# Miniprotein binders against q56419, part 234

Target 1, 326 residues: q56419
Amino acid sequence: MEGRTLEEVQEEVFKRHGVLVPKKELEDLAKALEEAGLLLTEKVEARLKEEEEKLKRERPMRLAGLSYPEGEREARAFLEAFRASYPGEGEEARVLLMPHLEPSRVPEVYGAALAALEKTPPPERIYLVGVAHRPLKEKAAALPVPFQTPFGPALPDLPALQALDALLPFELFNTPLAFREEHSLELPLFFLKGRFPEARVLPLLVARRSPELGEALKVVLRDFPGLLVLAVDLSHVGPRFGDTPLTRTLAEEARRRDLGFLERLAEGEPEAALAFLGANPTRIDGVEVVASLLPLLRERKGKVLAHRLDLEAPTLSAVGAGTLVL
Key: E = the ipSAE of ESMFold2; O = the ipSAE of OpenDDE; V2 = 0.75 times the mean of E and O plus 0.25 times the DockQ between their complexes.

## First folded at step 15 (miniprotein)

Design oc1 (at its last look DockQ between E and O 0.95; V2 from the best seeds 0.87)
Fold by OpenDDE base, look of step 15:
Structure oc1 (fold): chain B 326 residues (1-326), chain A 84 residues (1-84)
Amino acid sequence: as target 1 above (326 residues)
Amino acid sequence: GSEDLEEELEQAIEEAEELAEQVEEHEEAGRVDEAIEAYYKLAKELARIAELARRLGDEELWRRAWEEAIKAYDRARELLEKTK
């Protein structure tokens, strides 16, 4: 009833329909709706609790059959097709920045990531840092359970996760429900597991910049070496994100910011990359992740392998995606 | 406010002192697994002290607490490697 009084509702019904509904009937209806709402809330809460208990054991696929194939054979063909979409060669990565956007929108950007992974020796573990698109209890979180993929489960590195938790000023293992539908981990993990089937994974989400995370990871990486993956998108512009419809000027500005950000990262200057964005008017998604990982990005030189600003035509909006190797 | 952060800092220091005593007791008794767990807890509490100090603008305490957090972590790792 959007904060309207029963009297206002009665008046509106009378004005629209010419029927005076007795106040008592409206009260009974409001009460019945409230009771139904309470019952719905209890059912939703019970379901969320059940799903949280399941997430203590594993994280199931949510996008299998939608964003990528569920079957292993089809999934391998999918990887090969994406690799083929990028005509270049990759470089060995110690740090990989790659997108988490719907793969079909930016195939060559994922192809560039696969090209880099071809030149990368199989790591013992992958630190996969995604963006939290839902609120977290803390600035960052981890889920220490197997993540299901078409290539089998991606197993967590529990010793390395425990070591990381010991160096953080907050509980790392928080907000398990935030991982349930988080595509920023699931989509990159498909490509990573397909390329490195034996690698253990540290699935991490960042909601807000946490300099503590970067410092802790720097120590942990000494004892638990691995590939660092930043699963981040770039600019988000157009009506879906509060802008006017995409214009040439807006697209050029988004590309300028995306490329300026990536190139400064490629030069080993992550602070300069953040400063270049200022107030981030094109809403680069990866800002909080990069801000959290500064100690790991400093003085590392690399190369931008791919970039795309992809138009979502139905909303006249666009999202930037890039692949960077350090 | 700042008063709340100071109270949290005092409590975190007290907890870190208790954990340091527990570490010593476990090491002296040869309870290696318990010592490892206590060292990881101590490292976490020291990291919390470091963050609280940073938020309060005490850069010296921040640096010292973080260095001690790494030492506690390193000791836990050393004990873990010896038990393999």
Scores: ipSAE 0.836, ipTM 0.946, lowest interface PAE 0.4, mean pLDDT 92
Fold by ESMFold2, look of step 15:
Structure oc1 (fold): chain B 326 residues (1-326), chain A 84 residues (1-84)
Amino acid sequence: as target 1 above (326 residues)
Amino acid sequence: GSEDLEEELEQAIEEAEELAEQVEEHEEAGRVDEAIEAYYKLAKELARIAELARRLGDEELWRRAWEEAIKAYDRARELLEKTK
């Protein structure tokens, strides 16, 4: 309940469940929760420290059996099914933009990423840049540990991560707990590890735009060449994201924003892509990542391979996903 | 406020000067691993100076500090390549 009044809680319960709870009952509940919270705060802090210590050794799969199969054989079949969902051929990528949306929602968009990887020589390492969905202590973070996958552990590129940290004005290894549930790394990594089993990974998150990250990465990539992956989603529109219910007009606007953004990136014009979005009225997820990586995106031309604005009928909302090679 | 940033900048410059002295000592003594680590720490402190300068609106200090950060980083890389 932190940061909310009792009236705000009462209104939320009414909006969500159609029940208006009397204020006195909410006051009594709040007092009971406050008392229990003192005890839970101490226990929760101890548990979170234990989880944080575990994450300093490895990052386990959290979406196996939910978003992709846990077994290696089944996982390989899953990859091939996704590749088959995109009937085209890819192109070699030095930079790949791919989604982190639930794979079953946008199978051909992930399939297009796989098609691009087929044309891409196996890199020594992958710079995997996702979007932090939990707060970071700094603008960006990394977790220098193995990430478990059905294809075996994705090993960190420790020398490259150390080099990157040395060029940043903040500690890169700053928020292990933010990686615990971070699907923007886990979902793309499944596909990347399946296609490049020998590549090491730099698992990176951006919370807020960090121009210094892009400048540092430009230097590090000179010495540690590899595949740069922007693991980002596009428009988020509809009530789940604070909008009115999805209409055809809102969906068409989201598609125009998504494609206009991707097309400008494909022309090697990342500043123009950001300017095109203005205040980002459709909440394109990738803005902070692109704004961080400008030096790596400028003048790099490429192609949009796939796009879908996927409808969430139960919530009258939609999320965009795309595949771009540069 | 701006005075706090200026104090942070002064502190960062002092730390960078200390690190620069440390890398000299490590290299002269042939302590290669320690020199590499010290060069990386120096690069990081120079990157911090660059960021503070940018926030203070001093673009020339920002550029100079960033160039020095890259030089310290490059020296660490040269030492690592020698031990490869």
Scores: ipSAE 0.842, ipTM 0.951, lowest interface PAE 0.6, mean pLDDT 91
ESMFold2 (binder alone), look of step 15: mean pLDDT 86; pTM 0.841

Design oc2 (at its last look DockQ between E and O 0.85; V2 from the best seeds 0.84)
Fold by OpenDDE base, look of step 15:
Structure oc2 (fold): chain B 326 residues (1-326), chain A 84 residues (1-84)
Amino acid sequence: as target 1 above (326 residues)
Amino acid sequence: GSEDLEEELEQAIEEAEELAEQVEEHEEAGRVDEAIEAYYELAKELARISELARRLGDEELFERAWEEAIKAYDRARELLEKTK
């Protein structure tokens, strides 16, 4: 690192590769490189290139053994337990909004999603739209490779992905490294693959609102029908997100925002749902996804099946999660 | 700036015209797979024209280019279904 700060290296890697490498990883790498006499940037670039080449073949599980079981038998028992945590019945879904939060935090919300999937005929394909928690080169991206799950690989629908790319004003197949650790796809996909083992998948990430994505998907869905899944969380409040510690007032506001958002979506009024949030002071995660998919959400009536605001006690922060069927 | 977007729009129009010629050549020659690929590329370029037009405030071109993008896409899909 002769003369460059870790911040400068992080910025350079971000500019070149569209990946924000955590400072801690850069520090560990810098230390390892100083010991090896190698320039940090060259080794980081070489490692990132190797990871990109691997992602041309498959996306491995990252949260197996952490967030869900790695073994298929244990994974099936996990699904059954989550379904059992929701005492209600589901509704048939054409559009499913579900969380991507750590499953153990909101089991009944995932249980509600499973209940909806029980009432849903097996789709040929699933359009899985997650939130990019890392920067993308474009507003949205796809990764056209198998995603590993305990139930076997979730195979991409390449014809439908190609059709979608043809109707977008940008390269859809961008920023493969953003998918490497993206939990907003991996966690929902576990539940979806477990329920629909034969469905093809279109794994999509949204970083910024893209109305073009919704219009393109509307056309593609005509020829390639399937289940649309919005994998989004709701409010993020408390110190982890720049607020004061959670209070009754802050929790009530977060719940009000979450439920008001979901209810307006359930009424088929996605623009009203976005308008209701205004400046989004409770930081609803799914705003950019919903804003991108307006053409697919308009006039669709549905039902809110579950909601939870889950407290993270160590940080006195909370995250909202919900399940909505349209 | 706006000048850069206008230049990008001009280039995108030129590319779309070239792709349209390629589509015609492939269809006339009976090169179905190449025609399908060229139609998808044309649809993408027309979608890019549409977005550039929107950013420049040309609502008419925005709408027309998107409609033409869908037509190019539909033609690609039609050819694909005939080849199965």
Scores: ipSAE 0.835, ipTM 0.946, lowest interface PAE 0.4, mean pLDDT 91
Fold by ESMFold2, look of step 15:
Order: sequence, then structure tokens, then C-alpha cells
Structure oc2 (fold): chain B 326 residues (1-326), chain A 84 residues (1-84)
Amino acid sequence: as target 1 above (326 residues)
Amino acid sequence: GSEDLEEELEQAIEEAEELAEQVEEHEEAGRVDEAIEAYYELAKELARISELARRLGDEELFERAWEEAIKAYDRARELLEKTK
């Protein structure tokens, strides 16, 4: 109970109910609860090992029927509706920054990504770099298995993944469970696979900035050319993220930080983009990915196609999303 | 701590030296598939040496080990292309 001794519990029961429960009976109950907790821990551990083994073979859809349709025909119509939400034309991308925020919250931002993909020659492979929302054993990780989509499985580029692993000072295939529910890969992949159904994928997560990842990817991309996708969100502001309630002033600051970050990336100045954020007071979640990929972003000029800071009215909070082509 | 990193670096250097000898042996014997795998493994150990050196503040070893990692990787790639 609330840090009380067994005698104190016994006294409270007697005062309230007129019954004196022997200390031995309270001790036996505590022992039984401890033993039951141990058995539940073993069951959870066994279940997690089973799930980990399944993830070593494939990664199933987790958000079908929730964030996007499960059936292929409906999924294609969904893509077209998102493209229509962006009244404009894209630009060819060698590097694409796109969100992983719930698609219905920022339809024109995903639409801008689709517009860019329309102008982009179909790549042989896509380097899809998301943000780990669960801890990784290392700074970054990959999962070299098919990812299921309504458009069929997105097959891994195993030769490119093996080559990448060979240039890293840590095991790249290190945390399968972190991919189980990782929406920063699944949501962008839906759009990418729908547009490029033949492309293979390198599904990558960054937990903490990894300069070695960027240097290794620079070498691997030389030999395995493809589309580099930074699947990241921008500012996170408001009480859900530890701030005071969202005000116009805080929202304006978040927009300035988002756009200033994207504009500096668009000028080919990723170090300046990171420096502009300083301590990252609006919690732009793309920082660790950009910091990892500096060698791939330097001197690549491009354009910001879209941005939205989307309000979460129930939490008085907001999240920024953008589309950038380089 | 720093002593732990220095121990890891010493072990990684020993492993890289052993792998370098193995790749030479495999190439001499014409064991191309084994040479490819050993070159990839050598590249990974050299990348480990490079990162450990960076963390210890040894800029010369950091840069040199990374250059050697790329060379080992490139050799593996060249052998794979010829075996195709």
C-alpha cells in the first residue's frame, strides 16, 4: 500500500472494518503478488521474442484501415485525392523531405510530395530515413525485410543494405522491435510505394545523430543510386510537448523556425539550418536525421513546396510538416 | 571510459590485421567468394577503428582508417562485379 508497514495496514483495516487481519496473511498475499508479477514478466518477454522473430521475416501493415485504406483500389483513390489537395506542380527530387504526420492532418503537404514524385524518374531504390520513436540499440538501424503495403510488398534492397552495414562501426540490423509500430516509415512508404511500385527500399531509422551513417551512405549511394527520402516532421509545440498552451506568438515562432530550417536546407546549407535552430526550442524532429546526413545535403539546392503547422485542438498543441525537394 | 575505448581500439586493430591477412590468403588461393566476405568484414572493422579513433580524439587515425575502410569496401565491390 502507500509505503506503509504491514502493521500500519493491519491497523487501518481494523479501524475501518473491525477485523484484525494477521500479519502472516498479509505477508502471504504480498508473496503471491510478487510471484504472479514474475510470471507476467516471463509471458511478456516470450511474446516479445515471438514478435521479434516474426519481424525478421516481414513487417506487416499496422495502419491500414486507420491512416490509409487496406485495399489496393481504395488506396490508389486515396493517393489521387492527396495529389489533388496540392494545387501545383512539383519539381524533380534527388532528395525529398516529407512528413510522417497523420496524412489526413496535412493533406496538401503529402500532395506536394506526390507532385515531386511525378517529376522524379522512377528510382531503382529508395533510401527511406525515418525517426525512431522507440529506443534503438545503436544510433541508427535498418530492418532488411519486406514491408507490406496495399500496393504489395516493398522489397528490401539487400545488396545495398549489406554494403551499408559493411561501412558502419556498429551492426545495422540491431533492433527489429523498434520497427513494429514505426509510423515514420509506414506512412511515407504508402505514398512512395504507390508511386514507385518497382523500387526496392532501404528502411532506415535514426535515433541519435550518426555522422558515420551519412559518410557510409555517401559511399553506398555512389554504387547504388536512388532516391533519398527524409521522412521527418518539423516543430512540436504546446502542452503535449511540455510548453505552455499554444498561443499565436508560439505558433508564429514555430512557423519561423520550420521555414527558416527548410529554407537553409534548400540553399544547400544543412549546417546553417542546424545552427539556425540552436537548442531547437520548437523541437523540430528532423534535426537528428539532418545531422546524420550532412554529406548528402551539402550544396544540394532546391525548393520548399509546402508547409503546414497543424493544430491539435484537444491538446492545445501543434505539429509542423513540410515538403522540400533538393 | 577512455580506457575502455582504448582497449576496444586495440582489439579492433588486431581483428583488422587478422582479416587483412585472411583476404590476402583467399585472393592468393582463388577463393573469390570468401575474399569478398572478408573484404566486407575488414571494411567494417576499419570503420570501427575510425569511429573509436574519432571518440579518442585521434584525428589522423580517424581519417586514415576511414580511407582504408573505403578501399576494402571498393575491393569487395570490384570482386563482386567480376564474379557477376
Scores: ipSAE 0.836, ipTM 0.949, lowest interface PAE 0.6, mean pLDDT 91
ESMFold2 (binder alone), look of step 15: mean pLDDT 86; pTM 0.844

Design oc3 (at its last look DockQ between E and O 0.52; V2 from the best seeds 0.76)
Fold by OpenDDE base, look of step 15:
Structure oc3 (fold): chain B 326 residues (1-326), chain A 84 residues (1-84)
Amino acid sequence: as target 1 above (326 residues)
Amino acid sequence: GSEDLEEELEQAIEEAEELAEQVEEHEEAGRVDEAIEAYYKLAKELARISELARRLGDEELFREAWEEAIKAYDRARELLEETE
């Protein structure tokens, strides 16, 4: 109840409906709602605890049959179709920035990522850095368990994860429940595992900028070389994100911000990319990830392979997506 | 506040000193696996010292503690490579 007394509720019901509900009936209802709420909370907590215990063993697919096919054969056909949606050739990647948006919305952007992966020698490991869309206990987190995919489990690189944890001022292995439904890892991982089935994975989430993460990863990458993947979206504009409905002016601003950000990253100037955004009025999703990985992005020149601002027509909102190779 | 961070820094320094002693004891005894674990713990504690120092505005301790964290990490890696 919204902090109102039972007497206030009784008066409001009387004013609105002309019915005087006995105080005792309101008390019984409030008690029943409280008991139901408590029971629901306990049940939810018990379920969350069960899910957390399962996440100690593996991270199951959550978007199989929704965002991508569950079956391996169908999943391979899905990869081929996405690759075909990008008519260009890729470049070899040491760092890959790619989206985590629903694949069907930006197929050619994922196709560009696949094109880059075709030109990339198979890595021993993939550092997959996503965006935490749920709160983390720390600035960043990892989940050191197999991630299920249609191509089999993506196995963690435990030695490299341990090495990374040793160089961080906080517990890396925090907030396992944040990984349960995090699409920023699951969607990119589908494409990555499909292309590099034997690569180990370091699944990382960033909630807040952590310069410490970039410095630690710089050391770890010396001993544990691999492909760095930034799984980030770009601008988020329109009513879903607190703006007016998408206009030509708003779309042009979103594209300007997205491309200006990506181009500066492609020039090896990640600090300039962040500075260009200022207060980030179009809400580029990947800002905290890029801010955490500055030591790994500096002086690396690359190429923007694809960009799209995708309209969600039902909400008159749009999300930017891009593929960048460094 | 700053007082809480200073207390946390003092505790982290004490823990790092204890871990350094444990590393020496394990290395002298030839307990390689225990030494590796202790070095990784020491690296983590030194990284924590570095971050606390940064938050307190001690730029010298920030840099020194991070350099020592890397050394502890490197020693753990050397011992691991020797055992493989």
Scores: ipSAE 0.853, ipTM 0.952, lowest interface PAE 0.4, mean pLDDT 92
Fold by ESMFold2, look of step 15:
Structure oc3 (fold): chain B 326 residues (1-326), chain A 84 residues (1-84)
Amino acid sequence: as target 1 above (326 residues)
Amino acid sequence: GSEDLEEELEQAIEEAEELAEQVEEHEEAGRVDEAIEAYYKLAKELARISELARRLGDEELFREAWEEAIKAYDRARELLEETE
């Protein structure tokens, strides 16, 4: 299939090794290689099917020992250190925007989220809405299984998830494998479960803006009240994201875009926040989630508690993170 | 093409009509659990009709089907809350 004739291959083998290999033997070798490739594909498919079946029962920790401690005692100390990184007071949140960026890179931003949670009555459930980093079969998805954490399993709110699915024009439970490595749920969940150990969770991913998700959630939240969490990052600028190396000017623009976006959300003006970004030249990560959830964000005023544009000197790139309460 | 969407819409309407009949049967027979399941399925089909109507540019059906989806959902919720 390389586009070479068998005679050309035969001549090259003769040139390289001094042996004339009969054309039939080359044909047999080509068939054997093709068959071996098919068997490797079958083994990969079988492994993926096994992983998918496991994810229909539970979602294990993938970042323990990497982004946060595996043991409960160490994990609680970790939470307290992050809270201490933000010396301010929080505010009660009915909606919380928080990052999913590596926690050690933006400790005060996660600390601000913890400060907000301190002021927030323990919810019965948390609607945790992250950003799909793998393709989904639909615009959005959920995985209705326990998510393991160092604080114990975060149990799914199965009645609320069933109710949500009933109001969507597509199957909500559609892409289990997309959750396998999805840090936009796992990293925020560590902080949320640590603070609200009894809350059930609706683990949701958005791949593409889904206005129908927001309309359905508006109805479901009426019957299943809880904390809505937008687990999103902000600007992504620099060579890792397709730009020239990060300059002071680009970093200043990214910071301005992040804050302008958050401030318009804080005024209860999510459509204005999206319009402010235009073509989204700094690639704010949260746009598809906000665009999906407009009915839940309109006229809800609040406050930006923290922001950082985290600079990566080795890659000359940066990622923005913020904490917003509504 | 829009002919494919029209066919999909026709099928969704047929499914919703069948589910509406099933709901009526279950409620008349006092089969509450089956009625709840049928109401949830009906809500989902009505949400599908609503989205297909939006894609076809039928704003009236889009809104009407969504309102009906919420009514079916609300009835399922009422039945769930009535049971103990």
Scores: ipSAE 0.853, ipTM 0.952, lowest interface PAE 0.6, mean pLDDT 91
ESMFold2 (binder alone), look of step 15: mean pLDDT 86; pTM 0.850
ESMFold2, look of step 17: ipSAE 0.850; ipTM 0.953
ESMFold2 (binder alone), look of step 17: mean pLDDT 86; pTM 0.841
OpenDDE base, look of step 17: ipSAE 0.838; ipTM 0.947

Design oc4 (at its last fold request DockQ between E and O 0.93; V2 from the best seeds 0.86)
Fold by OpenDDE base, look of step 18:
Structure oc4 (fold): chain B 326 residues (1-326), chain A 84 residues (1-84)
Amino acid sequence: as target 1 above (326 residues)
Amino acid sequence: GSEDLEEELEQAIEEAEELAEQVEEHEEAGRVDEAIEAYYKLAKELARISEAARRLGDEELFERAWREAIKAYDRARELLEKTK
């Protein structure tokens, strides 16, 4: 809040999250942040340190009761409803690309992911690769702790994580605070844990393209086989992302970019998929993840199961989401 | 800059040489757990050498260091499987 008005913060929150926070809640937050703020440096550092120490033991749910139900019974009904929203059948996945967008925005895309998981034999482990929406110390990171879900904790595969770290030119276990609120892992993990309750998980974040990660994972996957999941969104267009309001032309370009990217991935040509995007003018979220995992995506043929460009009407912006199996 | 990368490369080479000696000592002494840990550390330093070499444009060292990193990793895995 330093130097910004409550109105600017409200507008920024609206622009960033599509939620109009009432001024009173922002005032209460600003007062809590001012009362916190003079105490903020030492107390925020102490709280961040306490939260970092907690993250050494477990990653708690942050979106339970918001994006998905907290209770197991309600969470199972939620999964069934999402599966029902996709009328098609899935295919067996060795690699699954799925969204990390708010589930209520693209239910049929998550439904397509669930359909693919129904055709997939239960994996021993899941390599869950998300997008870092916060800075990382390194190009990629992992958090080697249980992730809480309504279906119980998703347990880490510590031997596989240790093996992966040994083959990386940087410390894999970096920036634990980046995982605290990272929805790119939490939202997909809900669906994955609900379908595969006994699977161990390798929760990975990518901030920047790391070819080293793909080469290391290729070796690790030989000894530690599992399902690879790319938790990525597609195009981000409109005022929230620096464009004009969504038009037919802008939406057609976003869809063309999304589908052209996914189709080339489905053909086993990830380099062609990246080249097709060029400067990535529609801001496909998954570019750095795909660029890091090229060795694992090459020559794998698959199928696009679902795609949606979802309009956020309050901001006249849209986000692309897709489900791809390889 | 390039000077910083050369320094990172030199440090990683020195650490890899020390770890190679430690691996030999642990294997000769029958310290299997210590040998496994040293092999994983050696694999990491060899991966660092590989990346530094790539960034400096030394393609031969890049490829060689990566192959040696995989060998160190494979040796750690072999020892781990023998202990189960």
Scores: ipSAE 0.842, ipTM 0.948, lowest interface PAE 0.4, mean pLDDT 91
Fold by ESMFold2, fold request of step 19:
Structure oc4 (fold): chain B 326 residues (1-326), chain A 84 residues (1-84)
Amino acid sequence: as target 1 above (326 residues)
Amino acid sequence: GSEDLEEELEQAIEEAEELAEQVEEHEEAGRVDEAIEAYYKLAKELARISEAARRLGDEELFERAWREAIKAYDRARELLEKTK
């Protein structure tokens, strides 16, 4: 029907099936389909508006019972098991890089993050910076509402969020629906809230590199000290991501890119870390966050605690995850 | 295009000038809460001026507007601390 008259449709039906359908019957059918499509569009729009209004009050758990337990008792046992997956000791972090990949795929990488948090004095607030998996209206966004967890609500640091918004050339609170299913905040937050139950949170997403975000955060952190968390994954390689099937050579390249990136960050050289990746041939998803936060990463030396390039056997693909303290 | 950026810059400058007048009025009148809000809004418009200048290649205005954004922000913070 798209781009064709009803007479053309009628003629095509006759040619294919030997039946002449009266034009009025085709007109009635087209009208009914248009009306049904309009009603479905209105219903979808109403549902999206309802979800957006809910997100202006709170962000509920989406992954309880899927990625972590819903009940508090089970959630605490879950944290203990993840910590035990990393047999080492952490180091104090002012900046923590940790993954947002499904926790069961990289248990020792999340365990290393918990080990770092054990050595980190409880912060007043956590700047949690994830990767937007849905489009944002701007380069970055925040959602200034409680995020529900099995450990209770993670409360927003409203004064710090308002201060940050005041130093940005765009509205920071710009895309509530992008937070609805955003696992890059929910998964790390489970671990952070479990360890720091009294800390407030600044839940931030980056879609595209925003140098202005990093400059603004540098000023805000002066007045609102806290823990900066980069909740990012590393290489994405294999057919699921547009490559040939995973080979030893491709896996070795992904590991080399992941570790080289992390090592340069650990030396306080974030520009060198980005330059090392060039066109980012293994699709490290942390690059936009790091590129946004350069002023906060420069000259901060630290240590890589863990890394894994995790195999997705069914797709012949892999995803890298790491833990870095600065 | 470049014309859109120049319009964006001019709009931000006009808004910043209006806000600068408002902060002076509020401070002189002792309207502390209004002054704080106006300083935060002024900081935001100065950040917009800074970003537009960067995109236009005006490096001097970019840096100057950013310094002024921080000054407005710092004044809002100072007033908030006094209100405690």
Scores: ipSAE 0.860, ipTM 0.954, lowest interface PAE 0.5, mean pLDDT 91
ESMFold2, look of step 15: ipSAE 0.856; ipTM 0.953
ESMFold2 (binder alone), look of step 15: mean pLDDT 85; pTM 0.827
OpenDDE base, look of step 15: ipSAE 0.841; ipTM 0.947
ESMFold2, look of step 18: ipSAE 0.856; ipTM 0.953
ESMFold2 (binder alone), look of step 18: mean pLDDT 85; pTM 0.829
ESMFold2, fold request of step 19: ipSAE 0.850, 0.851; ipTM 0.951, 0.950
ESMFold2 (binder alone), fold request of step 19: mean pLDDT 85, 85, 85; pTM 0.829, 0.829, 0.830
OpenDDE base, fold request of step 19: ipSAE 0.811, 0.810, 0.812; ipTM 0.937, 0.937, 0.937

